# VH-VL binders against C2 domain-containing protein 3 (C2CD3), part 29

Target 1, 169 residues: C2 domain-containing protein 3 (C2CD3), of Homo sapiens (Human) (q4ac94r1171to1339)
Amino acid sequence: SSGLLDVGLRYRRSPRTAEGVLAARTVSISVQIIRACGLQAAAKALAEREPALQFSATVGVNASVTTHLSFLPQGEQRRTHPVACSFCPEFSHHVEFTCNLVTQHCSGEACFLAELLEFAEVIFAVYHENTKSASDIISIESCKEYLLGVVKVPTKELLIKRSGITGWY
Short names: E, the ipSAE of ESMFold2; O, the ipSAE of OpenDDE; V2, 0.75 times the mean of E and O plus 0.25 times the DockQ between their complexes.

## First folded at step 21 (VH-VL; framework fv_ficlatuzumab)

Design y02 (from v01 with heavy chain Q50H; at its last look DockQ between E and O 0.54; V2 from the best seeds 0.00; counts 0 for: pae O 2.1 > 2, grease 19 > 18.9)
Fold by OpenDDE, look of step 21:
Structure y02 (fold): chain C 169 residues (1-169), chain A 122 residues (1-122), chain B 107 residues (1-107)
Amino acid sequence: as target 1 above (169 residues)
Amino acid sequence: QVQLVQPGAEVKKPGTSVKLSCKASGYTFTDYYMHWVRQAPGQGLEWIGHINPSGGWTKYNQKFQGRATLTVDKSTSTAYMELSSLRSEDTAVYYCARVPYGYRLFGAFDIWGQGTLLTVSS
Amino acid sequence: DIVMTQSPDSLAMSLGERVTLNCKASQSVSSYVSWYQQKPGQSPKLLIYGASYRATGVPDRFSGSGSATDFTLTISSVQAEDVADYHCQQYYNWPYTFGQGTKLEIK
């Protein structure tokens, strides 16, 4: 199954703060997560394997989107607020990733951000949160998340495009 | 069936290099990161590094920087790890493992190869 | 590097007993922890990811919990086929690191 994720990407220099030198050595990659479409198909596909999703696949999913830059540690991943009961959620979410202009290369040498961006990706993952599984008030861990789809956007496109609509699976 | 196939064993002399292969099948090769992990006899697991699906970006454990080189051949769905300047301490089972995209998933190794036993001895 | 410390190093349990394996991170790793089962002569198998999510095909008797620095893998009722080494892993920051492993045996 496939759908659309509408996103915008921007590359900008971080403004200098009073705290000085670090801001001058970093840039921000701005990501806008606008909306997703076609989530019902994905939900239905999953519902074939997960009966717990049967209801959501019919009525609507509780969707959230995670965003990650491939060259940053996993801990830097960001997540939108969830949009309840929709197959076409509008997120209108903005996230900023602070990136060092110079980082450590695998060889131990200095690596410029531009070199990383040439091969890096912005990874989006759309999840459904099954609230019905939260029947156990005692365990927050009972809430299950289901991956509906993934979109990966090459960061090299930041040099060409500021926004785009991409398909997800 | 999703699987990663690795050769069973390699024997090398100290100071030499080895290039281990990992052939993927049963899934879209370019949809997953490929990681390498080794395990010395009777020891825990040690992360070596990863390569992105396009094969252009790698990340290494600093312990292996300068000695390990990760590559991919998309046409054959095969990942490679070359390790140079081999030492006896490099004797271990070397695993390739894929990592899916996704929240809380990215960084978890959902499928592993059977591993290649590398023996480095004089 | 973030150090993952597992405890105990080994344990022997009776069939049907509840098993608790611990993993402690030297610093917060949020929920970016995975658990693997490795049977003798086999490659590791993913059990838990994101600290508390079971991988596909993993029996319900396996569960993960924890956040920040303290994590636990629980087997509600240990079975004979659960004899294995268990490894925890953090993927919060590079380099990804594993615990030293816990060996589970059946009495």
Scores: ipSAE 0.255, ipTM 0.807, lowest interface PAE 2.1, mean pLDDT 88
Fold by ESMFold2, look of step 21:
Structure y02 (fold): chain C 169 residues (1-169), chain A 122 residues (1-122), chain B 107 residues (1-107)
Amino acid sequence: as target 1 above (169 residues)
Amino acid sequence: QVQLVQPGAEVKKPGTSVKLSCKASGYTFTDYYMHWVRQAPGQGLEWIGHINPSGGWTKYNQKFQGRATLTVDKSTSTAYMELSSLRSEDTAVYYCARVPYGYRLFGAFDIWGQGTLLTVSS
Amino acid sequence: DIVMTQSPDSLAMSLGERVTLNCKASQSVSSYVSWYQQKPGQSPKLLIYGASYRATGVPDRFSGSGSATDFTLTISSVQAEDVADYHCQQYYNWPYTFGQGTKLEIK
């Protein structure tokens, strides 16, 4: 009831760099963030305890989506550009994560990316951030992020579905 | 209203194990990462690791790998940290702390437990 | 590991003075830095996240700035209740690491 996010995930071979420095032992995980819908219900629920959201919950939110792979650190997090004033934003956004086929376990033992993907998740956070007006540029409080929802997509199916994983979540 | 409740103190002998608890209330337990941080007397803060309560995935500071084990019980909204092969250097206050999903806030510890003082001595 | 180095280690300030605490990262951490206040005998409390964003309930006199490797926490007018240890933390990469802390006292 908090809304839906339309996404696609694909396991891809990494292209060669300009100098070919990236090893042949890397792959690309492609994430497409297509659109969302139903964000008004989430915004209205938050506005009950966040007066700063009252206007946006009525007219539209400035939505952005972050993408986090559970086996990568926060510095690898990616973010869409915001889509202004909408409850059904179209992002049409593509991100790629370059990953090693073999990664070192924190115990010092190597493991294959396939082993990580068996248990991993792609996590999407959908949030609103107010637009900056001249008055808001003077006030720091207008920069607060407001979490509208979280979507988690298991990566296990990437091991068997060559066309990838897509759909509404 | 949002709380992370920890026992106040534990006393253990070297070579034994301890399992510390952290009971969450006032929020949806699976909507936040749970982290563990310790602070030896008169020293700074040291990150032990984290667990994602929804799937149980963990990451540890290498310093604690092999000795620390993080688990959760979703039915009671409780996180656990077990530390084995205790030594006197493990004497510290152990905190649980949560991390929200989001953008700029993702990775910051927004709510902390009161901490458990673990004393390891013979 | 990314080392976070705080300066000064301690300081004593008069009430109403402006104080600036520094935190230096050994490599770029983008803006993934938080600041915590820890009063004696208490757990840390979040002041600043994302280098410059004030956490809920934190007074306006606290502000943060910086990016990449150099970060500051500023208290515009120090009050008696601000006596505490202050820690910076990076959350850019594992393991998450903290500075050694700065102890703030009132003269």
Scores: ipSAE 0.715, ipTM 0.864, lowest interface PAE 1.2, mean pLDDT 85
ESMFold2 (binder alone), look of step 21: mean pLDDT 91; pTM 0.940

Design y03 (from x01 with light chain S30R; at its last read DockQ between E and O 0.50; V2 from the best seeds 0.57)
Fold by ESMFold2, look of step 22:
Structure y03 (fold): chain C 169 residues (1-169), chain A 122 residues (1-122), chain B 107 residues (1-107)
Amino acid sequence: as target 1 above (169 residues)
Amino acid sequence: QVQLVQPGAEVKKPGTSVKLSCKASGYTFTDYYMHWVRQAPGQGLEWIGQINPSGGWTKYNQKFQGRATLTVDKSTSTAYMELSSLRSEDTAVYYCARVPYGFRLFGAFDIWGQGTLLTVSS
Amino acid sequence: DIVMTQSPDSLAMSLGERVTLNCKASQSVRSYVSWYQQKPGQSPKLLIYGASYRATGVPDRFSGSGSATDFTLTISSVQAEDVADYHCQQYYNWPYTFGQGTKLEIK
């Protein structure tokens, strides 16, 4: 794709206990969303089908990023605040997901987090949201989110790289 | 145009299995989650499960865990739902529906197939 | 499982009337609620997502509101083509669940 997102992923496991209480053992997956760049090309491509984006595609988008872990439900997604009028926004945003080391499926079977991370992904959705508040107040139309791009980072390297994963994607 | 195409009907006997298909077109298949929902005659909607076509990861409603299997074929942009050990109570319309990435829209079913009527009877 | 309860079960309205449909969640789903219209013999169609945002192509007469546990779908001026079942759905947590539906008829 033409856009890039600069992120960092880190993993931290809870200390062991004298007894094996599965629900008490948790891990933390830390996600940093540092910055993006190259968003103008995505905005221009989308503006060819979405006339409402024509102005933003020339001057800058109001970018936000959501973070979704593929093994968590949609309600657990996290969101940066928007960075106004930029094609190279700086987010400097940190989120932390607390996950059980051993999880249970609805059927009651246990599933280790390491098993999930082997095939899981961290998914970042970069989107623009209109800020025409005066027009929105006068009209009944709601604000609409416009997806600029999606970045998927496999989590399997967290099982190998103890210092985490960082870089541009 | 964006669409999800399903066969119109399937008839099966109790104790057998069925594999329902959902052919996607007009969009990049791996950029959306695929979900399955059923509706028994005159009844409400019931979520069966979801699959991420990119990595193949699945999540099932506990009611269907062990009976339902979701798969995809990326080369044909087709999603499949297999349901085993069929009972007469499984008679329903089975829908596939996609979910876009995003924020507020993420989790809503923006495009639905027309549904397959599965009839399970002797 | 999060239970979604709709009210009323059915109603009949005259053309041009304002309709309000209710949906209550058994626990907070924040704003992760969608509304679907299902005409007889058809698949559901997305109307509202995120509690209050209209899907593409949905007429302005449809609006949604609410958060946490109490949600409404409003049709400001009912048209003949609005005869359908209406379903609310939460997508906050697995399993996703739907309300039992509200059937809207025109007198």
Scores: ipSAE 0.701, ipTM 0.855, lowest interface PAE 1.2, mean pLDDT 85
Fold by OpenDDE, look of step 22:
Structure y03 (fold): chain C 169 residues (1-169), chain A 122 residues (1-122), chain B 107 residues (1-107)
Amino acid sequence: as target 1 above (169 residues)
Amino acid sequence: QVQLVQPGAEVKKPGTSVKLSCKASGYTFTDYYMHWVRQAPGQGLEWIGQINPSGGWTKYNQKFQGRATLTVDKSTSTAYMELSSLRSEDTAVYYCARVPYGFRLFGAFDIWGQGTLLTVSS
Amino acid sequence: DIVMTQSPDSLAMSLGERVTLNCKASQSVRSYVSWYQQKPGQSPKLLIYGASYRATGVPDRFSGSGSATDFTLTISSVQAEDVADYHCQQYYNWPYTFGQGTKLEIK
């Protein structure tokens, strides 16, 4: 009774450099968020607990998707534009995350991006924005949103697939 | 019933190491991140680090300068924190705390253990 | 590190009064702020996440607001069971950091 998310992940070299010799090299993780489907079931389930969603669960949700790389801080999350009144929103969204090839752990040890990707994941979250139920009109960031679903995609495949990862999740 | 179970107390001497445990139950252990937070007597909370039980990826507070090591045993749904080179200042209640996924939720500690009181004294 | 500063350090309120707790970040943390209630001898309990979202089971008298650097936890009508320490936390960037806490007592 859950929806599906169509996404793509690609590993690309970036000409960007940082200050450190080893840390100077960067790569880009390219994320494509294409479309979601089957969001009505999730909306209906939420509506059972939140009456404010009863109407949206019938006519369509205002969907947006957030993307987070697990080895980056929360502040680096990206968000799509909202698609209004749909259970099958098409986003056609593209975002790139700049990543250092070599990072230094707080422990003092150097860590290669490949090591991070081996154990990392891309986290997608699909949200419904109900503007009528916003708790605070002063700040958009304080508006109440409803989580419709979460998708986790392991990044380890990026280490072996040059063309990247694509599919429905 | 979701819960995190920790031992009540540990007593250690300065310069030694301690390994604290946190047993998770009532949920899928690998679907949530595990964090460690400590609280010195009468003080605020201090974040130590986090681990993804699924793959073992960790992030630490640099303040501990490699003294803390986080591990998990998936077979027993248990998280561990080892702290080495113990000092009197390490005396505190150490909590394990679960973090769920989510845009606004990932980083919030929704379930806490009862905490382990670590006393470091000569 | 991002410093979270809570105010006041302590306050005593009468039953039924409106309580306002403040938390200020040294830099913008957007809305990645959580609030916790910690009763004496207990572990913290999540009240608010994402600055304004109530955690499951949290009474509606608790509300969170704010963005960027200034955040507020409000108890619309304080109850006897609300006596506790309250902590704010940012999870915008590593390391995660907490405020020093605010102690709430009932007169």
Scores: ipSAE 0.766, ipTM 0.899, lowest interface PAE 0.5, mean pLDDT 91
ESMFold2, look of step 21: ipSAE 0.663; ipTM 0.837
ESMFold2 (binder alone), look of step 21: mean pLDDT 92; pTM 0.948
OpenDDE, look of step 21: ipSAE 0.682; ipTM 0.884
ESMFold2 (binder alone), look of step 22: mean pLDDT 92; pTM 0.949
ESMFold2, fold request of step 23: ipSAE 0.680, 0.665, 0.665; ipTM 0.847, 0.841, 0.842
ESMFold2 (binder alone), fold request of step 23: mean pLDDT 92, 92, 92; pTM 0.942, 0.948, 0.943
OpenDDE, fold request of step 23: ipSAE 0.569, 0.429, 0.463; ipTM 0.860, 0.838, 0.843
ESMFold2, last read: ipSAE 0.640, 0.646, 0.679; ipTM 0.830, 0.837, 0.846
ESMFold2 (binder alone), last read: mean pLDDT 92, 92, 92; pTM 0.946, 0.947, 0.946
OpenDDE, last read: ipSAE 0.403, 0.509, 0.449; ipTM 0.829, 0.852, 0.842

Design y04 (from v01 with light chain V33L S34A; at its last look DockQ between E and O 0.64; V2 from the best seeds 0.60)
Fold by OpenDDE, look of step 21:
Structure y04 (fold): chain C 169 residues (1-169), chain A 122 residues (1-122), chain B 107 residues (1-107)
Amino acid sequence: as target 1 above (169 residues)
Amino acid sequence: QVQLVQPGAEVKKPGTSVKLSCKASGYTFTDYYMHWVRQAPGQGLEWIGQINPSGGWTKYNQKFQGRATLTVDKSTSTAYMELSSLRSEDTAVYYCARVPYGYRLFGAFDIWGQGTLLTVSS
Amino acid sequence: DIVMTQSPDSLAMSLGERVTLNCKASQSVSSYLAWYQQKPGQSPKLLIYGASYRATGVPDRFSGSGSATDFTLTISSVQAEDVADYHCQQYYNWPYTFGQGTKLEIK
C-alpha cells in the first residue's frame, strides 16, 4: 500500500531573546505537516491481520503524524493532533526542531550540523489511534495505535527545496 | 518470517579485531534501524550503537571510544559491527536488533538476532 | 548517562501470583521505556514499549505502567513459561541504557 504525505521543510536561524548565547549556537529546522492521502489502503492492509481495524478501514482512521530528526534524541520527537475519521486528513501542523551547530560525534570530536544533515533524515510516521478498541477509556493499556506508514525525507534536501510531497508505505 | 541471523561464536585474542555479521530477512532492510547490544556473561544488556541502513548514519555509545564501527551491506541485507582493540572485558554475546519507526516504538528493539558469543582470551 | 535501576534483583513466585517488577530512571525518560523478557539461552523479547503498550503476541497478563522516572512491569498471574530475566530500557536519550535485570523464578 502507498500514500502521500505533504510536508514542508525549512532551515533557518532561530534567534532567542532570553538565551542569546544559545541562539548563536543553534538553528531551527522547521517542519510543516500539511496533509496525508491514501490512508485507507494502509488501513485495509492492516485490517487483514488485525480485526480491530476492520471498522476504521471502512469509515476512516484517526490519524496523527510523528516527526523526528534522525540525529536528535528520541525524546525530541513531535506529534500532530489527531484528525478523526478521515483517509485524507489535513493537519496544518508546524513544528520546529532546535539543532546545535556543533555537536560531538562518536569519536569525541566536534561535528558540524552540516555534516549530520548530509546523512540525516526527517522521519514521519502516520498512526491510527483506535479508541474503540478500549473497553475502558481510563485504561491506557487498552488504547492501541497502529502504524499506517513511514516517510523518510533526507535532510540534504533542505538545501534544495522547501516543500515536497512524499509517498509512504 | 522476519529474522536476524548471526554466527554462533567467535574466538579472538586480545588486541585483535572482530567483525560480526547480522543478516536480515523477511522485511525491507532499509526500513528499520539496526542496533547492536551486548551482554556479558551473567550481566545486563549494554547498548553499543545504531545505524540507519538507508543513509548509513550512525550513533555510538561513547564508552567504546571509537572502537566500534557499524556498517551495512544493503545488497545482502547484512549489518556489521567491527570491534577493535579487543579486551577480555569484551567477552559477551553480541546481538543485533532492529528498531521500527514510530512514535512509541522508535527505540525499542522488536526483533533480535540470536546473538554471537565473542570470547576474548589469550 | 541515564541510569536504569531495576528492583528486585531476583524473586521467586508461586504459580498464579501477581508479579511486580520495578524500573527507575535517574532522570525523566518520559514514556520511552521498554521491557524485555529473556529466557535462558535466548535473546531478549520485546514485551512492552512506550511504557505501557504490549508488543505483538504478548499475553494480556503482561502490563506496563509508569512515566518519567518510575516504571512497573506487572504479570497478573505468573505462569511457568514466564521464568526469565526481565530488562527495562530507556530510549529517550543517547546512550540507550538498560537496567541490570530482574530474575524471575517459580517456586
Scores: ipSAE 0.490, ipTM 0.863, lowest interface PAE 1.2, mean pLDDT 89
Fold by ESMFold2, look of step 21:
Formats: sequence, structure tokens, C-alpha cells
Structure y04 (fold): chain C 169 residues (1-169), chain A 122 residues (1-122), chain B 107 residues (1-107)
Amino acid sequence: as target 1 above (169 residues)
Amino acid sequence: QVQLVQPGAEVKKPGTSVKLSCKASGYTFTDYYMHWVRQAPGQGLEWIGQINPSGGWTKYNQKFQGRATLTVDKSTSTAYMELSSLRSEDTAVYYCARVPYGYRLFGAFDIWGQGTLLTVSS
Amino acid sequence: DIVMTQSPDSLAMSLGERVTLNCKASQSVSSYLAWYQQKPGQSPKLLIYGASYRATGVPDRFSGSGSATDFTLTISSVQAEDVADYHCQQYYNWPYTFGQGTKLEIK
């Protein structure tokens, strides 16, 4: 809902051989999760229906961000370390997804990664989770994740822009 | 109130196709994945596939690749699953179920439709 | 495909007893494991996600544990309303797969 996430996406080749020739059949999609802002509005909106969030909505959330590529299974998602008690967290987080240049996407025929990227998305989920405090010891509910927002960035621009995709979303 | 509403039953002959509907209400349709799962009489649950309603991207269980087609209509918040070349073995209850974004929840089915009983018989 | 195997296939318990249901994955699924309750004639209902986190509205008597390949659902004090089939599901990798189920009855 309300809030912004500052991210960067880049297409990177696999590490080169000592001969300086790219021989690998894999590439990396580099994802930077830099910072977020405006999380208080999202936290307040959730707190209207979740009394457990009232305190965090006034003081600050413990934000983490997951990154999911739409053409990869859930087990490939990555997660930032949490940033405690903030509505404008600085993550400065970097992840790499290793992808095959040729992959199976259609009915059984091989396809190139470029074909997948044309309609794929990078999906970021920003969520709050309480820290380990005395309240965490008392109730399992204090350990629940609370989704603050979702950002979806189409990957088709990676096919065109050698410098990648950056900005606020 | 979050709900996924499906028709109660469908009867089809072998070799035909069926298009099952799943009407979502009480939440923002494009903020969740939609999945389809079936359960043959007296059997376990079997995942058919998933669709991302915002981008339309799909993934199918290999067993259904080429026969199952998942689509959405954003304007009516309705998901569809079409299954072609029906066989008697396709007789089952077909559920739609949603998946929230997040971390530990992402991939779990938090809300299920009541299911449509598809009977395939001559 | 990751095969999910549940045990026991069925059991009958007295009211108030502790129930333990097991689910084993053929390879590691990390903690991407859910448990569902399916009462007779009804659709499944999410009980546990992430191996050990209770879904909204699920009574405290239900708890989950485990990681990687071995998972357990525990009902600390069985109630009459708990008569159901219980399914585990991995959501680590495609295709998502379910165990065959465990039928819980009351004596």
C-alpha cells in the first residue's frame, strides 16, 4: 500500500575463466535492496485490523524484504536481515540469482532466459516481524509476519538496459 | 470477508473440455497467487498449477502440462482452469486456493474454495 | 518430485489425549512445510505454515515442529471437532506435493 522501496536490478555474466573468456552456461541476476520509506502508513493501515501492530505502527517496524523471481520456485526466494524499529529502513542488501541461459519453461521445449525475462517479474515483499523480546516468549502470535507491501518490477527492461534497472517503486 | 466461490458440480463426457471458475471477493485479487488443486474420491491432494493474476505468468505440474490452462479475468476477480481431453481419471473435486506474498506464508494455501466436483463419465 | 510420506495412515484417540502426526520429505524442504485439516465433506483449512507457525484463527492446541525432512503436527488435547484428515504439503519446489493424509477419529 503506501510506501516506497529503492531497488536495483542488473544482469551479470557468470565468473569468467582465467583465460578471460565467458565459458559458463549460466548468468546472474543481481538484485540490490537499498532502502524503504513511508512504512508507517502501511503499518497504521494494518493496525486497524491487527491490535498486535498498534505499538509498532507508532514507534517503528522491524522490516525485512524477500525477493522472488516469478520463474523460480519459492525455495529460491531470498531475505534481507531485519532492520529494527524504523519506518525508513536502510537495508544495503545484495543478492545474486544464478540462472541458466537455456531453461525449461514451455511444454517441454528448451527456451532461453531472455524469453522468460520478457514477461517475468521480480517481486519484493516487505514485512514486519517482532524481535525476540519478553513478548515473543509469551505468545507465538508475536512471531507472525505482517505484510506491509508488495513491489513487482518487470524484468523485460533487463533485456535492453546494460546498466540495469534502478529506482523507487 | 475473504471468499473463493466455485460452482458445486460439473458433469462431462470423456474427450471433452471443461472450464472451471473461481470467484474471489473480499481482497485485492492481484495481490495473491491463485493455485488449483484436485482430490480424486478417496485420494490425496494433487497440485495442478499456479497463476500470478497481475502478470498472468503460470506454472503447471508436468502431469497436466498441455491439458490444463489457467487464466484470470481481473475485471471480475475470477480465476479459471480449463482441462482438455477429459478422462474418467479426471473425476475429482477441483479446488482453487490463494497464496499470500510474504516469507513463511509464501507458498501455503491460506484460503480455499469449497471445490467443484467434476464427474467424467460416458 | 519431492515425495511426502505421512504416518500413521489413521488413528483413533480418546478426547483430551495428545496426538502426534508425522510427515517425511524425500529431500530437504527447509521449513517450507504446511499442514491442513480437512473435515469430512469440506475443503482443506490451513493449520500450520513454515513448519511451526499457526495460521490465523487456529486453536493453540495445534503446533508444528521440524525442518528439512522430518516434520510433526501435535494436537495437545484432542477435541471432538478435530475429527478430520490431516495433510502435510511442501512448498519448497515445484511441483508442490502433499502427503497421502492421516485420518484422525475419536474412540
Scores: ipSAE 0.694, ipTM 0.852, lowest interface PAE 1.2, mean pLDDT 85
ESMFold2 (binder alone), look of step 21: mean pLDDT 93; pTM 0.954

Design z01 (from v01 with heavy chain W57S Y101S F106S, light chain W94S; at its last look DockQ between E and O 0.02; V2 from the best seeds 0.00; counts 0 for: pae E 14.5 > 2, placed apart)
Fold by ESMFold2, look of step 21:
Structure z01 (fold): chain C 169 residues (1-169), chain A 122 residues (1-122), chain B 107 residues (1-107)
Amino acid sequence: as target 1 above (169 residues)
Amino acid sequence: QVQLVQPGAEVKKPGTSVKLSCKASGYTFTDYYMHWVRQAPGQGLEWIGQINPSGGSTKYNQKFQGRATLTVDKSTSTAYMELSSLRSEDTAVYYCARVPSGYRLSGAFDIWGQGTLLTVSS
Amino acid sequence: DIVMTQSPDSLAMSLGERVTLNCKASQSVSSYVSWYQQKPGQSPKLLIYGASYRATGVPDRFSGSGSATDFTLTISSVQAEDVADYHCQQYYNSPYTFGQGTKLEIK
């Protein structure tokens, strides 16, 4: 499906101590989810398979975005608040993932977050939340969310771009 | 002690599927990529794919895309590789291998399983 | 796919001799090359990573060099226990690929 997501990524490290890299404990990966556009095409494509989406595909979706880092456990996922009835939602959402700068192996070797960032991705999933009236909660139908699209942004540029990564994806 | 333990052998008929296991011990399973590599008799090594146990993300050699499926069970520190629609050409030793997380080490396999010999014959 | 080509295919050496094994990439792989030793009936063992760094526990007689497309593994004084197949591997781009191997024997 079509659609674009405007995001920003920044690496925010703690100052390293004189004791060296192994004394550094945590660093933050800052993720900004700014806005989306072009969601009507995605909603219309889904409405062909999901009749419950027909109204939303015409008037606007209730969009929210999940985000996570590919090297963190699935429980580290974050989600924006939904933005009602729009095909071009403005999220203005900021989240920080706290990551260990240095991890020890049982072999005694250290590894750095930079090694993970070389191959990692930030994964964004855009959902529509199909909101129903109170009377619908008594029926056999329940509220559902529908995946509109997925965006994956490689993190390796954080190794060289001090100002971070920003743009439409 | 860091090790990867694999069963010694599997025998399958063409057209069936196999799910090979690789049990990790002695390290934090979810902090390192797991890769799979095979070696046909008398042949070189061939990379099949990788999985990030933390997020479950995978990458495959296009030769195996659609036939190979990599999964993990974090509770048992076990990686799995399922290969479907088996052919006699799939007869090989299948290794799991860990990648150290060092910048210069990523993609270098420092710990290997003992390998599982998969024989596909009718 | 990046093709890794090793030479020679096999080699027989006397104990104590210096030997070099060559590995050529079909395109630049920077320094993202590793070398493995595989003794008969065993899984591969990492010798060299990042083109030139020895893995933990690897004897000093093993060394690696090269960048871009041309890489070498050197054994300064070959020992009886060095009888094995040796593989180079690039990890610059997916799919990661291995050379076909070089078989080292002792005369």
Scores: ipSAE 0.000, ipTM 0.468, lowest interface PAE 14.5, mean pLDDT 80
Fold by OpenDDE, look of step 21:
Structure z01 (fold): chain C 169 residues (1-169), chain A 122 residues (1-122), chain B 107 residues (1-107)
Amino acid sequence: as target 1 above (169 residues)
Amino acid sequence: QVQLVQPGAEVKKPGTSVKLSCKASGYTFTDYYMHWVRQAPGQGLEWIGQINPSGGSTKYNQKFQGRATLTVDKSTSTAYMELSSLRSEDTAVYYCARVPSGYRLSGAFDIWGQGTLLTVSS
Amino acid sequence: DIVMTQSPDSLAMSLGERVTLNCKASQSVSSYVSWYQQKPGQSPKLLIYGASYRATGVPDRFSGSGSATDFTLTISSVQAEDVADYHCQQYYNSPYTFGQGTKLEIK
């Protein structure tokens, strides 16, 4: 691996409000993206094929982290704010994913969240945004970011550990 | 060409139900969220809910919880929204809209149907 | 629910003028804001996503800015074809919510 990511995952029932039904039928998967380290190796590797990254691979990357639950559509993906010019960025970012307790399979069968979590994973992707070549402001297709690495954390332990999952990955 | 096709209009009585359709074409139906949004005459847009065509998972605006039901037919690439216990206040144009992948696009509606005008009147 | 409040409700501008539309969120929505243009009798069209990114095919005169709670859609030089209702939307948290819309007319 070309780096490590410090994260935390927690399983929490969503608070019930007087509005009732939606909150009662959902839970939250809380994700904390704390910090990353060792991103220079990945940046250097990319710089070998992307000359525009030579500078960043030397001085520091502008890192952001996307988070996605594997059983949710890509539309649920979230991203941290970028941390500028660092190979060891500290994000201190918190995101929550609201999940239905019960969903339906394509077959029409009910599927409980616990069943999904048994085989699911949280996918983290660390990206570098090259500010010198970034043109994603003008066009969706002109976005210039580079994938530094991917971390996948299984969620099955959330079914067992009340304290959640924490650590470097 | 990517498009979402909706019927032009529906007329219903109060207390009845309606099931609106949205046929997708030009893209992989199961790769995008399908959302439903309505717009009452002269009013703003109101989010109803979303469905994942792949697994059928849904999220609803609590305002419509228990009254709106989102479904899909993958074989025909068609999304449906059923709204029950119709009221005059439900008179609106109902849009389906897809949501693409991507961190900055997650939740943005890049393609819209032409909308179905639902008129609820006695 | 997060409330999106647009301002002004309506405005009339002369051709070529700079137009500024505002959208305020009741709480931080980061940059998860989109802007839509809706012409009479038509469906909304995505203009801006991620607060500041133009959707494909959107003219350069349209730009979005802002973060957290305050967002702006700017038309650097308004054209006749820009007559429409403009809607902001947050997709930070469900339920997704829209502003009440701003009507742009040409004098």
Scores: ipSAE 0.007, ipTM 0.566, lowest interface PAE 10.0, mean pLDDT 87
ESMFold2 (binder alone), look of step 21: mean pLDDT 93; pTM 0.948

